# Ledger of designs, part 19: VHH binders against Bis(5'-adenosyl)-triphosphatase ENPP4 (ENPP4)

Target 1, 379 residues: Bis(5'-adenosyl)-triphosphatase ENPP4 (ENPP4), of Homo sapiens (Human) (q9y6x5)
Amino acid sequence: LPPKLLLVSFDGFRADYLKNYEFPHLQNFIKEGVLVEHVKNVFITKTFPNHYSIVTGLYEESHGIVANSMYDAVTKKHFSDSNDKDPFWWNEAVPIWVTNQLQENRSSAAAMWPGTDVPIHDTISSYFMNYNSSVSFEERLNNITMWLNNSNPPVTFATLYWEEPDASGHKYGPEDKENMSRVLKKIDDLIGDLVQRLKMLGLWENLNVIITSDHGMTQCSQDRLINLDSCIDHSYYTLIDLSPVAAILPKINRTEVYNKLKNCSPHMNVYLKEDIPNRFYYQHNDRIQPIILVADEGWTIVLNESSQKLGDHGYDNSLPSMHPFLAAHGPAFHKGYKHSTINIVDIYPMMCHILGLKPHPNNGTFGHTKCLLVDQWCI
Key: E = the ipSAE of ESMFold2; O = the ipSAE of OpenDDE; V2 = 0.75 times the mean of E and O plus 0.25 times the DockQ between their complexes.

## First folded at step 33 (VHH; framework vhh_7zox_3)

Design bb1 (from y1 with D107E; at its last look DockQ between E and O 0.51; V2 from the best seeds 0.00; counts 0 for: pae E 3.4 > 2)
Fold by ESMFold2, look of step 33:
Structure bb1 (fold): chain B 379 residues (1-379), chain A 119 residues (1-119)
Amino acid sequence: as target 1 above (379 residues)
Amino acid sequence: DVQLVESGGGLVQPGGSLRLSCVASGFTFSRYWMGWVRQAPGKGLEWVSDISKGGRTEYADSVKGRFAISRDNAKNTLYLQMNRLKPEDTAVYYCAKGTKWPEYYFEYAGQGTQVTVSS
């Protein structure tokens, strides 16, 4: 009776993998549901920021998770693995699982979606797994389905996170056809296992399922390095984040630091905070540093003359290589419908609609996604 | 001052074995996953193997069953045992320091050690 939603992320799943590789299980999922071919994500195109944008509908400047490595100039706190569970970082927004489980007769469950093991606004997901990359997809799926079937109050919103193909995309690079084909086949098999498990448990017909991702992946090379130590003495700044968007906190006069960096390489843009392009929506938060460096696609900012990166993400969110896809199936969704593009922030108001939740103020546009939904008139 | 110092390379005949070592300094070794990457002459970089902070291992298909990665956190040392070596294993081998979640790439690498497999 109550609407239920499972939100699944396969980290680093570039949209054009669907065109370039075979996905029999995912294609069956899409054929009986909906596909959005490109999701335009938020700048910077990194994991924590984009996963939080999905569940809040907010740009990074508005939800406060502005990178995977951050410094808050007001409190002088550093975002690190030892304090990434400090609610201070996450409390600038209200993610959907918090809103959901505060409703009468509703719970939320989570298998490792970023932030779900943090007590955000004094509220942690009703059922959750602490993050541990060693836990198999099968175990994550078993916990999620157990909670969906056996909880009181019932779980109506659940999340499931998997680290691939991001991890392999970094290790091989997206242009390694042989290795990426093997990796992506394994992911398609996991999607098949997901669907089969939901059918076996009687959940498939009445559970809404979204399969999406946070970003894509681009090829890197030892021939495409930008060496900061060649341009500026490391004593003149504090490095908050390095590549492909460097976050620079000057230790000396900001104009001196900017001038040393602006001609460092033709393959990166150097921005004073006030000059960051408006289309990034990446200015109005104290965690965004006074100077950022944005490398061109496939270029790596380094402190020495070498890098072992084969694939990376974090680049300009206008780049097709940074865009994931979205597929969905369930009673809320049309069957056999394809849509070209949405913004990643549009997913949040759509999910709120499906669950009957009042969305918090956000940057998404419900109209962009209403054609996916059976209860909406779309012309 | 992250430093990674590889050793143990050399010339070996096909079917032979080598053990590579990597001594790490300038960071808390036990808190990071670590790995090996190689570069054959005139080729790009190839991921070989990695090991999590808890000891879980993964291998490229080209080396699986022949190579064994291990770590000694007390000695800040990463190892690669290389058995049944083939001419295709000829490369410079780099020890690499991994990132933390949500990142899955190598931040730093050493200067490498040459492995040459030929008669």
Scores: ipSAE 0.333, ipTM 0.725, lowest interface PAE 3.4, mean pLDDT 92
Fold by OpenDDE, look of step 33:
Structure bb1 (fold): chain B 379 residues (1-379), chain A 119 residues (1-119)
Amino acid sequence: as target 1 above (379 residues)
Amino acid sequence: DVQLVESGGGLVQPGGSLRLSCVASGFTFSRYWMGWVRQAPGKGLEWVSDISKGGRTEYADSVKGRFAISRDNAKNTLYLQMNRLKPEDTAVYYCAKGTKWPEYYFEYAGQGTQVTVSS
């Protein structure tokens, strides 16, 4: 039988939560598997981009999901949470569930992972749930495990997505220890439920499971605001994305817009598209706007008093507060092994290896994950 | 453009009461969950309470039993009834609008309204 892999994402699970809070179920999961303590995600550190990077192994400039909100100047199309199902946005890459789905005698399943309810390259998972925030984790888990257990052709790759602790991180701020403790306890309980369900169905021993996240969370404050209206008239540009990385589409001369913004705040870097630092791998895509603003950690870019948050993410991907973790369990993985760091794009070639899939060209390095795998030599 | 205008703050003695109001504009009020956050002097932002579209309410432990959040969709107004106020409730209170997935956060605007509890 072909190997099976379940990829689970708890959105916005900051890596250092593992050090600062108790996770008895997750720790047990880790004890019997592997842990990568820090995963360096892709810039910008947002939900759609990073989830797509996990399943494509590509930087955002390459897979084309460059933000949660995007604009394409040629087609005049907009991408947002209310308009995310157009294959136009996703077709610049081939996610792993499509690759898997196209294989003989196997199928893919998805419970609300970003992009899974969209036909990409004219292919959609055999089993999927349309995104609905009202659907419980239990229901998502029940569906995904049912499909893993009873499908024909068999589901060999599945994704499971949950919105916490991201939503709560935004709501409470990550420094709210009381509320975040409660939230993270619930997450750990969900992990417990996951493990229990898998054991009950007899899947636990043979299923490879990856638990990871797309990004972390940083604390925001009313005292750390960058008001663009104080620097530039709103009529001079269109805002495509706001904070903490603003995407600016000038309505007047780009240089003029840039000059008005470049000194707007000492806590914000302003880049022309061609001057975006190479380390971000965030330049070579038409969907990246002519000017981007990057706020410092914990600073919020606002328009006329709006868009303030208690917690946020999307900042520089080198910041530890933006980093998620990765834990894994199953026949493909060692037991009781901890690794310091990988890149988020490294997950894709690893998953391809586990599933016996030929990876599409990607930015991941398989060598970075070799020590996690039982069938590989770790130097 | 989302606008949230807070009012109703003031100076009260411990044990006193205030009712905060927030008038919302620039979006369909009834379609969003709303909330209150506060910032005390020298402290960070703190979540206080929220209310769903359907009227489900949630409160911080520090205000449970004392504060009551409500909404009037016809008036695009959010309320916070604050009873048995304590000095530790002193803060600037901000009205907040919930956002949709994937961003799923409170966004708050405006100057807030000052609540001062002092003898």
Scores: ipSAE 0.351, ipTM 0.721, lowest interface PAE 1.6, mean pLDDT 94
ESMFold2 (binder alone), look of step 33: mean pLDDT 83; pTM 0.859

Design bb2 (from y1 with K53S G54K; at its last look DockQ between E and O 0.55; V2 from the best seeds 0.00; counts 0 for: pae E 2.9 > 2)
Fold by OpenDDE, look of step 33:
Structure bb2 (fold): chain B 379 residues (1-379), chain A 119 residues (1-119)
Amino acid sequence: as target 1 above (379 residues)
Amino acid sequence: DVQLVESGGGLVQPGGSLRLSCVASGFTFSRYWMGWVRQAPGKGLEWVSDISSKGRTEYADSVKGRFAISRDNAKNTLYLQMNRLKPEDTAVYYCAKGTKWPEYYFDYAGQGTQVTVSS
């Protein structure tokens, strides 16, 4: 039987939550599998970009999902939460479920993973759920596991997505121990449900399962706001994305806009597109706007609108608060092995290896994950 | 432009009740989750309650059993029924608009309405 892999994402699961809170189910999962303590995600550290990086192995500049909100100046198209199903945005890369789906005697399944309800390169997962926040984890899990167990051609790759603890992180802030403890307990319980369901169906021993996340969460405060309106008139630019990385489309001379913003706040770096630090791998895409603003950790860029976020993400991907974790279990993985760090783009070549897929060109390094895998030599 | 206008605040004795209203405009109200946040004197913003577009409600522990959030989509109005009010409930209450997936936060809030609970 072909190898099977389930990729699970709990949105906004900050890596150090594992150290600061109790996760009996997840710890058990880890004990019987592997843990990567910190995953360095891609810049910007947002949901759509990072989820697509996981499944493509590409930096954002390469796969083209450069933010949750995007604008293409040539086509005049907008990408947003209400307009994310146009293949135009996704077709700059080939996600792993498409690669898998195109294989003989294989199919893919998806429960609300970003991009999975879009025909990418004219291919869509054989089984998928349109995103609906009202659908419970249980229902998502039931569908995924049903498809993994009963489909023909067999589902060999599946994705499962859950919105927590991201939503709660925004609401409460990651430093709210009381509320976050409650939220994270629920997440652990869901992991318990996942494991139990897999065991009940007889999938547990043969299914490779990866539990990961796209980004972490940092504490925000009303005392740490950067008001752009204090620096520049809103008529001089179009805001494509706001905080903590603002994408600015000038309506006047770019240099003039830049000059108005460059000293707006000591807690915000302003970059012309060509001056964006190389370490971000965030330059070589037309969807990146002429000017980006990058707020310091915990600072929020605002307009006259009031932001009520107590937590946020999207900051510098070198910040530990932005890092998620990766845990895995299954035949492909060692038991009781912990690894310090990998890059989020490294997950893709690993998954391809597990599934026996030829990876598309990517930015990942298979060597970084070899120690997680039982069939690889690790020195 | 998004506009949220709160009303219904005032002075009430401990144990009393108030009903806050928030009229929304500038967006499709029925498609967004909404909420209430409050700020007491000298304190930071505190989440009070929210309601999904489909009517699922959540409450802070401090107000559970006393407050009830509801919405009338036909009227683009959000409500907060506050019963058994306590002095610690004294705050400016803000109506807030939620964002859609993948970002779940309040991106707009009204000017607020003052609620004072005092004997």
Scores: ipSAE 0.459, ipTM 0.781, lowest interface PAE 1.4, mean pLDDT 95
Fold by ESMFold2, look of step 33:
Structure bb2 (fold): chain B 379 residues (1-379), chain A 119 residues (1-119)
Amino acid sequence: as target 1 above (379 residues)
Amino acid sequence: DVQLVESGGGLVQPGGSLRLSCVASGFTFSRYWMGWVRQAPGKGLEWVSDISSKGRTEYADSVKGRFAISRDNAKNTLYLQMNRLKPEDTAVYYCAKGTKWPEYYFDYAGQGTQVTVSS
């Protein structure tokens, strides 16, 4: 049978939730497969950028989805509700489902992974759902499993996206043990349903399944606000993105804007584009604005004195609170193996290997993941 | 322009009821999550309840069983029925519009309506 892979994301699943909460179903999944305890994601640690990095193996500067809110200075376009499915935004890279379905006798399926309802390089996922947050996990899973079992050419790569625990992490904060315990129990039940459904349909033993996430979540507080209006008149710049990484397009002299901002708060780093730390790999794209502001962990950049956020993400990707995990099960993977860390960009070349695809040029390192795989010598 | 206009606040005795309304305009109401947040004097914002575009509801523990959120998509109106009110419920109540995926937080709030529960 041809190799098959299901890639599952639970948005905002912080790696240390595995240590701090009970996951009987996920732990059974891990016991018979592999675990990567911390995945080092890409800066900025936001949803669209990191989901696209997983499926392209590229840093954000290289794939062009540099934030959830963007401005392209050449075309003067804003990445917004009205044009977020314009291929223009997504065409700077080739995601794995495009590469996969262009092979002979292969197709791809998607239940709402970011970008899968866009015709990237004139190619849209062979089977897909338009994004709709009201569609239950069960319905997403039913569509994916139907496509895996009943498609010509056969679906060999499928994706499944779920909004939790990200949505609840924002609402309660990751340190609200009572509410997050209830949320995470529901997610573990969904993982149990996933495994049970795959077993019932005869897919479990021959399908490779990756369960991962794009980022974590950190606790926010009304005590940790950075008020930009206290430091600079809003008329001096255009705000492309606000928090926790603000993207600033100056309307006046750039140096004057920088000088007004650089001492605004000891809990915020202010960078001219050329001074952004090299370790972020976040400089070489026209969609990265001339000035960015990077809040410290748990701090919120605001234009007023309050914030509605109790949890947030987007911070420095060196922070453990921003890191997701990766678990995997299937014929390609060892059983009962734990690995400390990989880079999120390493997932792409590993998936290409499993599927027998030639990876596009990327930033991942296959060697970082080969200990997870049964067909590799790990020394 | 997004506009959220709350009404229905007032002074009520402990154990009483109020129904808050919020009329929305400037966006496609039926496509967005909506919610209520509140702010007691000298305190930060507190999430109270939200409702999805399809009518799925969630409540803060402090109000569950006492408050009921609902929406009328034909009237672009969000409601909060508040029963068995307590002095702790005294706050300004804000109607709030949710963001589009992949962001999940409230990006607009109305001017608020005062609810005062006097013991």
Scores: ipSAE 0.303, ipTM 0.674, lowest interface PAE 2.9, mean pLDDT 91
ESMFold2 (binder alone), look of step 33: mean pLDDT 87; pTM 0.895

## First folded at step 34 (VHH; framework vhh_7zox_3)

Design cc1 (from x2 with S100H; at its last look DockQ between E and O 0.59; V2 from the best seeds 0.00; counts 0 for: pae E 3.9 > 2)
Fold by OpenDDE, look of step 34:
Structure cc1 (fold): chain B 379 residues (1-379), chain A 119 residues (1-119)
Amino acid sequence: as target 1 above (379 residues)
Amino acid sequence: DVQLVESGGGLVQPGGSLRLSCVASGFTFSRYWMGWVRQAPGKGLEWVSDISKGGRTEYADSVKGRFAISRDNAKNTLYLQMNRLKPEDTAVYYCAKGTHWPEYYFDYAGQGTQVTVSS
């Protein structure tokens, strides 16, 4: 029987939460499997881009999901949380569930993972749930496990997505120990439910499970605001994305817009597209706007709009506060092994290996995850 | 343009009650989660309560059991019933509009309504 893999994401689970809070269920999961303490995610450190990087192994400039809000100047299309279903945005890459599903005697399932309810390359997951925040984790888990257990062709790859602790991180700020403790406790309980469900169904020993996240969370404050209106008239540009990385589409000469913004704040770097640092791998895509603004950690770019964020993400991907973790369990993984760090794009070739899939060209390095796998030599 | 207009604030004695209202316009009210935040003198902004588009409610520990959030989608109105008010509840209360997934935060707030709890 072909190997099976369940990929689970808890949105916005900062890596150091594992050190600062108690996770009995997750720790047990880790004890019987492997842990990568820090995963360096991709810039920008946002939900859609990073989730797509996990399943494609590509940097954002390559897979084309460069933000949660995008604009294509040629087609005049917009991408946003309310408009994410157009395959146009997703077709610059091939996610792993498509690759898997195109194999004989295999199918894919998804519970609200970004992009899974969209036909990508004319292929949509055999089983999927349309995104609905009102659907409980339990219902998502029940559907995923049902599909893993009873489908024909068998589901060999499945994704499960949950919105916490990201939503709470935005609401409370990651430094709110009281509220975040409560939220993280609930997440640990959900992990317990997941494990219990898998055991009850007889899937636990044979199913590979990866639990990870897309990004972390940093504390924001009303005392750390960058008001663009103080630097440039709103009529001179279109805002495609705002904070902490603003995407600016000039309505006047780009140089003029740049000059008005370059010294707007000492807590914000302003880049022309061609001057974006190479380390971000965030340059070679037409969907990246002519000017980007990158706020320092904990700073928020604002207009005249009110922002009530106490936490945010999307900052420099080298910041530890932006980093998620990865834990895994199953036949493919060692037991009781901890690893310091990998790149988020490294997950893709690892998953392909586990599933016996030929990976598409990607930016991941399989060698970075060899120590996690029982069938590989750890150098 | 998004508009949120709060009302119902005022002066009340400890142990008293107030009911805040917020009338929303400029967006499809029923499609968004909504909430209340407050700012006391000399303090930062504090989350009070929110309600999902489906009617799921959450409360800060400081107000749990005393406050009740509700919404009337037909009237584009958000409510906050505040009972057993305490001096520490004194603050400007703001009605706030939530964002859609994948980002969950309040992107708009009203001008606020003053709530003063004092003997």
Scores: ipSAE 0.467, ipTM 0.793, lowest interface PAE 1.4, mean pLDDT 95
Fold by ESMFold2, look of step 34:
Structure cc1 (fold): chain B 379 residues (1-379), chain A 119 residues (1-119)
Amino acid sequence: as target 1 above (379 residues)
Amino acid sequence: DVQLVESGGGLVQPGGSLRLSCVASGFTFSRYWMGWVRQAPGKGLEWVSDISKGGRTEYADSVKGRFAISRDNAKNTLYLQMNRLKPEDTAVYYCAKGTHWPEYYFDYAGQGTQVTVSS
């Protein structure tokens, strides 16, 4: 009876949505399991970096997925939609599904978690779906549950990714209660469908399920724009990533570019790479550019006068608005336990423990999650 | 550099129709979802509609059933057919480029085209 784990992400699910909106299905899930009210994610608080941090236990500088748009200074490669499945980008770490399926009598399954359709270290998830945003949650769930029930060697680790509430959070902003209530109701219904499907198929009693997210969302406004074109000529730099953390590759003397930017806006911090705060753990990778610009919460860096975002993420990971939650249910977890906070990198060693895997070197601390687990002495 | 050039705006009576066009350049149009946002006088930006790279459409409640978004990937052109126009539809309409996964929002917009619905 090998231990089994399903890891589910609802992208952009801000931790305080749980207290500000109704979630009857998720609340039933939590009541019979555990909740971590705030998960402190990694800087920058973007989708690819944080999803990879969950499954590797590493800071972004250590796993090499440092943003959703990247430039590798050593190889001169640009990360783009035409090459985002190139293993080159992902190979600086070993995600848990690779480690899992290399064990005797184990396989892994994936429904669109970032990186699972890439052959990382020449190893791709044993069962997977190529990313396609048009595929419904129901179809993703159907594939995952079929693989959990019908595979030899058995699937012991599975992932499932869903794009909401992130997409709607950008579109409406987290403060639009009418629209976000509708969006979050649909997500709660999907969680209900998930639990019902697992019960119907006989998986619920012996499967550990983690429901989490990569980041939150903060309110943006047309009145909170930082226009780079007002401060510096395009010809002086290459823009690798724009907002809310801009990645600047100087075309002229770095100090001159820095000096043109440092007073551009009081709502933006400008860092030379060596001056990036240590608490970000965001310095020691060639894909981190010589200058980064970090906008204040709710501010948007633009090249023109318009922004279509009413919500955004990517800001300082100390901001509560950037934090997701974690809920879990299954034989490994206590029932009815609530925990205040963990670091997102702590999820990896906890998952390795549940699965009986030796974790690779990582930045997580198993002790931070011991109180969630029935087989651990919580001290 | 990304360029989005809107056209087709103008003055229309209530109940009338307009078709907006947006010609895109500087990126591979067929790889990105696209959309329309608008700004009424003295108001903030409002999402109107978007269309996936595969042609799936979504609409704001205020325009659903009256507006139709479409795209022609061979011409790098996004369209918005606006029917049964109301004075409340008066705004500058911006063509907007979506991001690719894992980002799912608009990152660029054009200069806009004015639509005025006047009784």
Scores: ipSAE 0.281, ipTM 0.697, lowest interface PAE 3.9, mean pLDDT 92
ESMFold2 (binder alone), look of step 34: mean pLDDT 85; pTM 0.877

